# Ledger of designs, part 340: VH-VL binders against o60147

Target 1, 175 residues: o60147
Amino acid sequence: MLEKNKYLYIFRHIQTNQVLLSQGNVLKKTALFQLPYPLQKPVAPNGMRPAKLRKDHWVPLLKVEFPNESMFQSVFMQLLNYRKYRSVQPLTSDLLKLPIPVRRRKIMRQEVPNTIADLADILNKEKFPENSVRLQLSDKSDSEYADWPPSVQIDSEEIKLSRGFREKTTVDEAR
Below, E stands for the ipSAE of ESMFold2; O stands for the ipSAE of OpenDDE; V2 stands for 0.75 times the mean of E and O plus 0.25 times the DockQ between their complexes.

## First folded at step 15 (VH-VL)

Design og40 (framework fv_lerdelimumab; at its last look DockQ between E and O 0.33; V2 from the best seeds 0.00; counts 0 for: pae O 2.1 > 2)
Fold by OpenDDE, look of step 15:
Structure og40 (fold): chain C 175 residues (1-175), chain A 121 residues (1-121), chain B 109 residues (1-109)
Amino acid sequence: as target 1 above (175 residues)
Amino acid sequence: EVQLVESGGGVVQPGRSLRLSCAASGFTFSSYGMHWVRQAPGKGLEWVAVISWDGSNKYYADSVKGRFTISRDNSKNTLYLQMDSLRAEDTAVYYCAKDEGYKEGWYFDYWGQGTLVTVSS
Amino acid sequence: SSELTQDPAVSVALGQTVRITCQGDSLRSSSASWYQQKPGQAPVLVIYGSNNRPSGIPDRFSGSSSGNTASLTITGAQAEDEADYYCNSRDSSGNHLVVFGGGTKLTVL
């Protein structure tokens, strides 16, 4: 069994590309509170916050293994803060030119690259020991969204996670 | 010159409501988030709420969540704080503050002079 | 919820250097900002992003950070620097985005 305390799992919504952070390999209902619109709960895909967590709608984006829980917590909280910060800042002129529904969709789609970039930025600032952080991506091409510091070792293998759930095991693969 | 001018403060009984306003000038109001920060008499600063530039996002301190509502009218360059179900502990000078943030943190580069809210029976 | 801790009061002789320190877990992941407040006045930003000074703030004000601490340093304290000083940082908990320290009253002797 994996020690969940030092593992960051990031999921993306299959329709909206919204992003949820998870401590451990199981997505919790409380993760929905990470979404930026607390006062409204429209249903996906057009909504900003699904009314319910449909785990089958969330696919793995990346997995990060930290040396310890403290480092995980630091990075996790920083990621959340970066997200909140973006949510209260003005939109770019390009976005403002778009109809509101289109704008919202575009903003949501940017969450994946933004989150990856945020993670890289945070890790660059933290200056953890060399190769002390292991990053595994569902799509290796996603690593191109950012420059990673020496502390990050990118795994050659892609993550094998079930939607919204734990890593696939041999038993899971046999199903 | 950036100016923030709060108004609407006064004496009110517990359980009552009060609405504060903050008139902004000297900057592009619609381009910034806005905050309310309060300070009880003789006490420190307490963050109350924030509203995004377009009003689409709002966050509250736990102490006021469910009772206070932050809003804004960008056409009038005005920030509002609707305070319902007021309590004695809500007694404070209420400041509106201009958001100026960076991804590593939040800070306020401009403050109003504040408006006093006194909740007493 | 995140908390920032400050000494309630410090003193400094005129022309001397004083450091006001803020401590809290939020500072491990966020930069501190500092505000000066004189009696009967609104707070004024003096330092942001750990060590950035807004326009109009004297260069005797500086900031630093280490671990879970942030510090405001006044090098060559002046009489007009007597005030309350508050640190703040982003809050890592819930819907709170900002947390303030309890404030430090600086007396210039």
Scores: ipSAE 0.032, ipTM 0.666, lowest interface PAE 2.1, mean pLDDT 86
Fold by ESMFold2-Fast, scan of step 15:
Structure og40 (fold): chain C 175 residues (1-175), chain A 121 residues (1-121), chain B 109 residues (1-109)
Amino acid sequence: as target 1 above (175 residues)
Amino acid sequence: EVQLVESGGGVVQPGRSLRLSCAASGFTFSSYGMHWVRQAPGKGLEWVAVISWDGSNKYYADSVKGRFTISRDNSKNTLYLQMDSLRAEDTAVYYCAKDEGYKEGWYFDYWGQGTLVTVSS
Amino acid sequence: SSELTQDPAVSVALGQTVRITCQGDSLRSSSASWYQQKPGQAPVLVIYGSNNRPSGIPDRFSGSSSGNTASLTITGAQAEDEADYYCNSRDSSGNHLVVFGGGTKLTVL
């Protein structure tokens, strides 16, 4: 009866602007393996364990609702692959002028616009029904990083950062 | 002019190890992702591994994952492939390839001459 | 397997046009690039990003793509074009980052 795996939850790090993709509305420690530049040293040097996940350092960026699980899986896997492709791409001339630590910070800061642009690129290449994919952003201006296809509807309501991706409680509904 | 020169190939017994090197010149090595691509005698091209500009990110083909390790030394402009637990199926010419990376695609603008690895007893 | 499908061999008469094709789902979301390989030599990039030529590649080489198919066209084939041709793209399956076609041997008659 319950529909599953129709939602993609995208989080942004409050200090670095790095992005994590999640199939659930809460992050798991294993999501940290997505990061091209780790926030801190892992407890195991060979990557057996990721750095400690501090959930309060990650805020909602974007929630994507797909019409079915098949479309969700296709887009989710393609987004993960796009992040891998970007992590091994050549550096642009602008970045080469910067000291390595500053260069890495600038690359990390670009993950938000890059992820949004990659999502739009994937959706433009896939043929989804009109208005079948719904986006809800924490900051609607982030939608301007890309041109969206007719299959996409952008929700007028922004994600409330104080609430995150959690469902409304009876207390929240009374407010 | 861009040059990529592989070395370290040879004949090894199954289960043994071998390390390949690729000496790069003619471009800013530390700014590019680098790949290893192999070709078994008389067969097609098969992608093996890639490493990012600073070595922070590495990815492998499933056939070599857990056995091969890609690394680089930007101070020496050198790319490496450590090959452990070698199998007969790993017999191939190994090419070092420079990744230009295109927005909607992937391409290798320069290749080395290749180094032959033969795994046999 | 290679994940991209190419015919193993094609022939063309000197001066005629030949089209080599590459098919796979990865091509719906990624441009194809093409490499020429002559016996005993490393591959040489001849087309990238579907239809861009590197410096030094003759204008008789061109590329096109539609849906899940990419094509390399040689207009007015010459004897020196006899070689193996490989396509590649990003891997849509997530098992690899890069995937190659099986290769097409071009014979110029």
Scores: ipSAE 0.699, ipTM 0.842, lowest interface PAE 0.8, mean pLDDT 85
Fold by ESMFold2, look of step 15:
Structure og40 (fold): chain C 175 residues (1-175), chain A 121 residues (1-121), chain B 109 residues (1-109)
Amino acid sequence: as target 1 above (175 residues)
Amino acid sequence: EVQLVESGGGVVQPGRSLRLSCAASGFTFSSYGMHWVRQAPGKGLEWVAVISWDGSNKYYADSVKGRFTISRDNSKNTLYLQMDSLRAEDTAVYYCAKDEGYKEGWYFDYWGQGTLVTVSS
Amino acid sequence: SSELTQDPAVSVALGQTVRITCQGDSLRSSSASWYQQKPGQAPVLVIYGSNNRPSGIPDRFSGSSSGNTASLTITGAQAEDEADYYCNSRDSSGNHLVVFGGGTKLTVL
């Protein structure tokens, strides 16, 4: 009976633009399991799972507030699975023509818009009450990657998370 | 003509290991995610594992996690399944399957004819 | 659990119409594919994306979906349609990615 809000946090890598999903506003090392595992080579390709989590490389992309844990768990699991589905999809012929490092960079650059679109697709298909889900973005223009259902209210305020010893910058405002 | 040919099945004792192969031809193997699906005698289909086009993403059914390893060699157009710590419940025909890709579901358009793995004392 | 439920067996008279159903929560967010399997043979895809036929599949096979249910319809059933039929979907709430139904044995009388 007790209403307890639950949060989904989504981070973006500052260099590769890859995405990580988190239950907390601080990434845990286990989130790295969402990244592809390094192939056996002298040097692992850029964007593969690193040995250590560099929290300074991952910035907030968006936050979603759910009214209860069951809604959160449903959306979180589906979103993880959408990312897995995309990772095993066939390549298009134009991607196949590219050298592998270029191909991987092009695939990684689509993770932000793809994740936002997938989140919206999940929420459009779920039967959540009107205005029951609050979405907050670091850059409000990123909401334009998707059409949002009536269940979602988009917060007018951008995310203002503090990061340790340095103050927030205007990076998200000054694109 | 797309072809998938499994091999490496046989009879093994519990706790032993076996490696399956799937030879692919007639399509650009390196652009597709590839799957293993198994079918126990007289039972239905059970998904086992998938591997991404370059092998950097791998996912497994809970029943095989930690015991089976999916892999591929794109230079040989071959998919593999390394099966360790085999159990009687792993007895099945093992199929490799190609996912053509579909936006909101699966599209397993080609399957091999399967290779039988029997795990018994 | 993201199980897909199918009736274990159905029958159809030769030349008549039959519907095979597949039910599960994942079908609200995933299209279904349908596979025909004859004894001793590998599965063959007959419907994908809930309602599309691959090249070479007769037009007597059709598919539909509504809510958490997907259906495979065979109109004018023929003797060679006697087989096991499996649906599959994505696993929206589990860890398996791919879920198959338990299968339906179609008997043509």
Scores: ipSAE 0.792, ipTM 0.895, lowest interface PAE 0.6, mean pLDDT 87
ESMFold2 (binder alone), look of step 15: mean pLDDT 89; pTM 0.927

Design og5 (framework fv_lerdelimumab; at its last look DockQ between E and O 0.80; V2 from the best seeds 0.79)
Fold by OpenDDE, look of step 16:
Structure og5 (fold): chain C 175 residues (1-175), chain A 121 residues (1-121), chain B 109 residues (1-109)
Amino acid sequence: as target 1 above (175 residues)
Amino acid sequence: EVQLVESGGGVVQPGRSLRLSCAASGFTFSSYGMHWVRQAPGKGLEWVAVISWDGSNKYYADSVKGRFTISRDNSKNTLYLQMDSLRAEDTAVYYCAKDEGYKSGWYFDYWGQGTLVTVSS
Amino acid sequence: SSELTQDPAVSVALGQTVRITCQGDSLRSSSASWYQQKPGQAPVLVIYGSNNRPSGIPDRFSGSSSGNTASLTITGAQAEDEADYYCNSYDSSGNHLVVFGGGTKLTVL
């Protein structure tokens, strides 16, 4: 088992604020399947699935280290399904009064806080051992989007990754 | 009054295609996700597919993935299910169901009366 | 994917109370909804969000949840309550976003 298999990275699109989940610090093109199909051209920043993965358009939002791959997989799948669930929810009255383009933009702006909240909710329900999950954020203030369970230890240091860059890992050095 | 009316069911041979429709009225159709749920004769309910309000997100049960396509025309208040490569096990009454959100999940507050699809040689 | 399990059949005497239980891991993270289905008819929502009744549903229908279980209770069963009852929940663990129980046939004696 590779060490990277227990790491969840969440990336944010720099323009649309859309979110991609990643196993490990390298975004794969298949990650784009997490985004909705475009109804019509064009691609991002219109908030739909772009034709190609531009890694430089995505910045890390947070990093989560799990005790093992099994826990990672469980949370990862749940996060994806939470997103799916949210994507089909009825529109609120506040959204309905907005033009469709504005509506879509507003929904996209909510993806970051919603994803963080989803993660916290999932972890709260999983009841992992105390301090068994390590969370590192690019912006520490993002931790305020949710109440975290005792299983989560929030790092004091922020992620130092920049756009288009990934964190060097021991696994990467061994390859 | 909310109404959902399915149509397009019938008898088809395996491998053939069929397109179901669901006409919606009595609510703002374009504001809600819509589902297809089916029920084989004498069996329980099985979720088939869901489509978001604008059709941008579609999800399917594994049993129909790659064969069925859910779609909608909000200008016509109509939900569709394109069923390709039909199999005997697809034989069922197909219901369209209106999605409704809740903080801890979704539910189906309204159902159509269903349309029967029979796949047999 | 998660499964929801129900007893295939239960009976209740007229005017008595019956509880139909649904069990599954998805119920730990999502609320249950319940549907009544009579022969030859479409399902009808009777409970959502564990214990909310839609308009038109008699108050003898109630819901509860605990751990990985959800229950539909009919207090004072009536003859017209004889039907199949299905539980449902959102499934966050698999590829099926929606999961139904196998259904419970309720007979009113």
Scores: ipSAE 0.762, ipTM 0.901, lowest interface PAE 0.7, mean pLDDT 91
Fold by ESMFold2-Fast, scan of step 15:
Structure og5 (fold): chain C 175 residues (1-175), chain A 121 residues (1-121), chain B 109 residues (1-109)
Amino acid sequence: as target 1 above (175 residues)
Amino acid sequence: EVQLVESGGGVVQPGRSLRLSCAASGFTFSSYGMHWVRQAPGKGLEWVAVISWDGSNKYYADSVKGRFTISRDNSKNTLYLQMDSLRAEDTAVYYCAKDEGYKSGWYFDYWGQGTLVTVSS
Amino acid sequence: SSELTQDPAVSVALGQTVRITCQGDSLRSSSASWYQQKPGQAPVLVIYGSNNRPSGIPDRFSGSSSGNTASLTITGAQAEDEADYYCNSYDSSGNHLVVFGGGTKLTVL
């Protein structure tokens, strides 16, 4: 219970590279509300379709262990707000040259490097003790997206997932 | 060059609705996030709402959430603010503002001249 | 408090240096931008990203940031600088993406 409050799991979508944040190794249906670009396409005449959380489409990107719940909450909230900032930022000139569907795919693919960079930025601004934050990456090369402060210890150990993680889950509505 | 022109302000009774428009020109409107910022008479600036480049993402200040709706029509280069259930405390000059992102310190490089909304019985 | 804190008023003698300060926890994680507003007019951006000047803004305007504090400095204040000054930042703590300071009225004596 307390363990949930000091661990941050970040997952990436295997097709879109979109990112989801979770305080545990289990994705909840409500995590889909974090997405700036919904995974569902309109199918019904009214254009609406229930969202689906398909856990087999999400793989762990990284896991962060914080010294305490307060530090976890601070970093977690800042990351969520950075995602909101980025979702409303102006488009760069390279994106303007692309058709809208291609443009959206390129924006989505940038969520992984952006999230890693944002995490490092937040950790560099916080005054954490040396080696107090444990960072585990599924792909160690992803650590190269940012410069990490002395408070961060990068660990190559495999990220453990719950036994039910890959099971399909349906959400009635995602807003 | 870059121009933002607000319209739709006026005097309305409490509980009524009003829709503001912001006509944009001189830049690629569909490429920018757009904001509404208000200022009550003799008071400071208060952020109201933002909408992303394609309208997929919208965020509101707590004081207006559930009552105001931000929208845009990129084919008309126009930003809108639908204001429902208006209260006396919503009385303010409403500015349309262009968001020129810069790291986590996003800033408003251009502002409209504002449109006055007075909520009075 | 989601709002940034500014002193309501400050005075400076013509040709002297004045520093306007903005404080808030959001400034630990976000850059400050500064706006000048004259009576009956829309705000004008004078500093963005803590210390950058837009084209057309005189070099007597500068910005700095440290910890939870951002400052706007006007060196050699001119009569035309008399105005209200507002800071803003992105709020990393909650539902308000943008927060403004309460504003500082600058009087040039």
Scores: ipSAE 0.627, ipTM 0.800, lowest interface PAE 1.2, mean pLDDT 84
Fold by ESMFold2, look of step 16:
Structure og5 (fold): chain C 175 residues (1-175), chain A 121 residues (1-121), chain B 109 residues (1-109)
Amino acid sequence: as target 1 above (175 residues)
Amino acid sequence: EVQLVESGGGVVQPGRSLRLSCAASGFTFSSYGMHWVRQAPGKGLEWVAVISWDGSNKYYADSVKGRFTISRDNSKNTLYLQMDSLRAEDTAVYYCAKDEGYKSGWYFDYWGQGTLVTVSS
Amino acid sequence: SSELTQDPAVSVALGQTVRITCQGDSLRSSSASWYQQKPGQAPVLVIYGSNNRPSGIPDRFSGSSSGNTASLTITGAQAEDEADYYCNSYDSSGNHLVVFGGGTKLTVL
């Protein structure tokens, strides 16, 4: 509570590899609105918006530390909009050849690399100070999906939590 | 060869509803995101809504959110706009538009002829 | 921030060159597309991706972009080019995905 950080938290689904963006280290039910709306069907297809949030299905992908609220809000909004933009793009010819369930799985499989690329694209276009943005990944090799601007410092420490984000408690940060 | 034909426009009182249709032909309708764009008489173009290829993602302009519903029936190659709680400021020609897709930005390569909606007391 | 600004009207003499501009923050993260609209007709795409001409559009139409500004240039303007011209972009920072400029009425003298 004493540190003045603003974090963007990004989760991936353990089976579908879909991505959810979060302002907090615990997903809220409203994050589910980022998932596609279920069509008129008796059961929602895999990857569609479920009725409830299963927190045990969502694991950390990365977090981004911003020095202030305005930088965070700008990047968060842009990431949401990039995802909306991608969701309404026409299908490529290789996707058209696939049955719809296979097609949806292939689209979902791209959400992790696409989100990382979009984050880097946003940060490359912003005029943030050098090393002002700290990026921490659950798998450092995921940083290879993009070229990062000088404003980004990639943390050597990987995220080790299995279901959520938590800051470590240290003697320096305790009262 | 690509054709988009809107229908369902007319004159209605405020607070009433209309359903617009856009019949598509000459392309694989189920592969494309589809848009509604409107133009008030004597005014510019205003984006209204978009729907993804399978209908699972829908997004709206703030001025219509909660009142308008975009939908599609891929078995009929038809795009719809359900307009509820109509207001005088909704008076416009309504176009459907196809996005061919490009690396960034929008590429609305085909538009329908438009259908006029007039909302007046 | 989420607006595209165009001059409301420009004029060009027959056979001369005109440039129509479009300015907005969304153009920093989006390419522009341009639409021609003649009275009583639907819009027609004339430029996409800021500088690409679709098949069937005369080669007198060209486009460019720099920073937050996109331009549509008509070289050797013809009488049939008299129309309204709208720029369009994706908006990554606003509440709307699609934004149009207010339009420019081109008069060919």
Scores: ipSAE 0.818, ipTM 0.919, lowest interface PAE 0.6, mean pLDDT 88
ESMFold2, look of step 15: ipSAE 0.817; ipTM 0.915
ESMFold2 (binder alone), look of step 15: mean pLDDT 89; pTM 0.926
OpenDDE, look of step 15: ipSAE 0.406; ipTM 0.802
ESMFold2 (binder alone), look of step 16: mean pLDDT 89; pTM 0.925

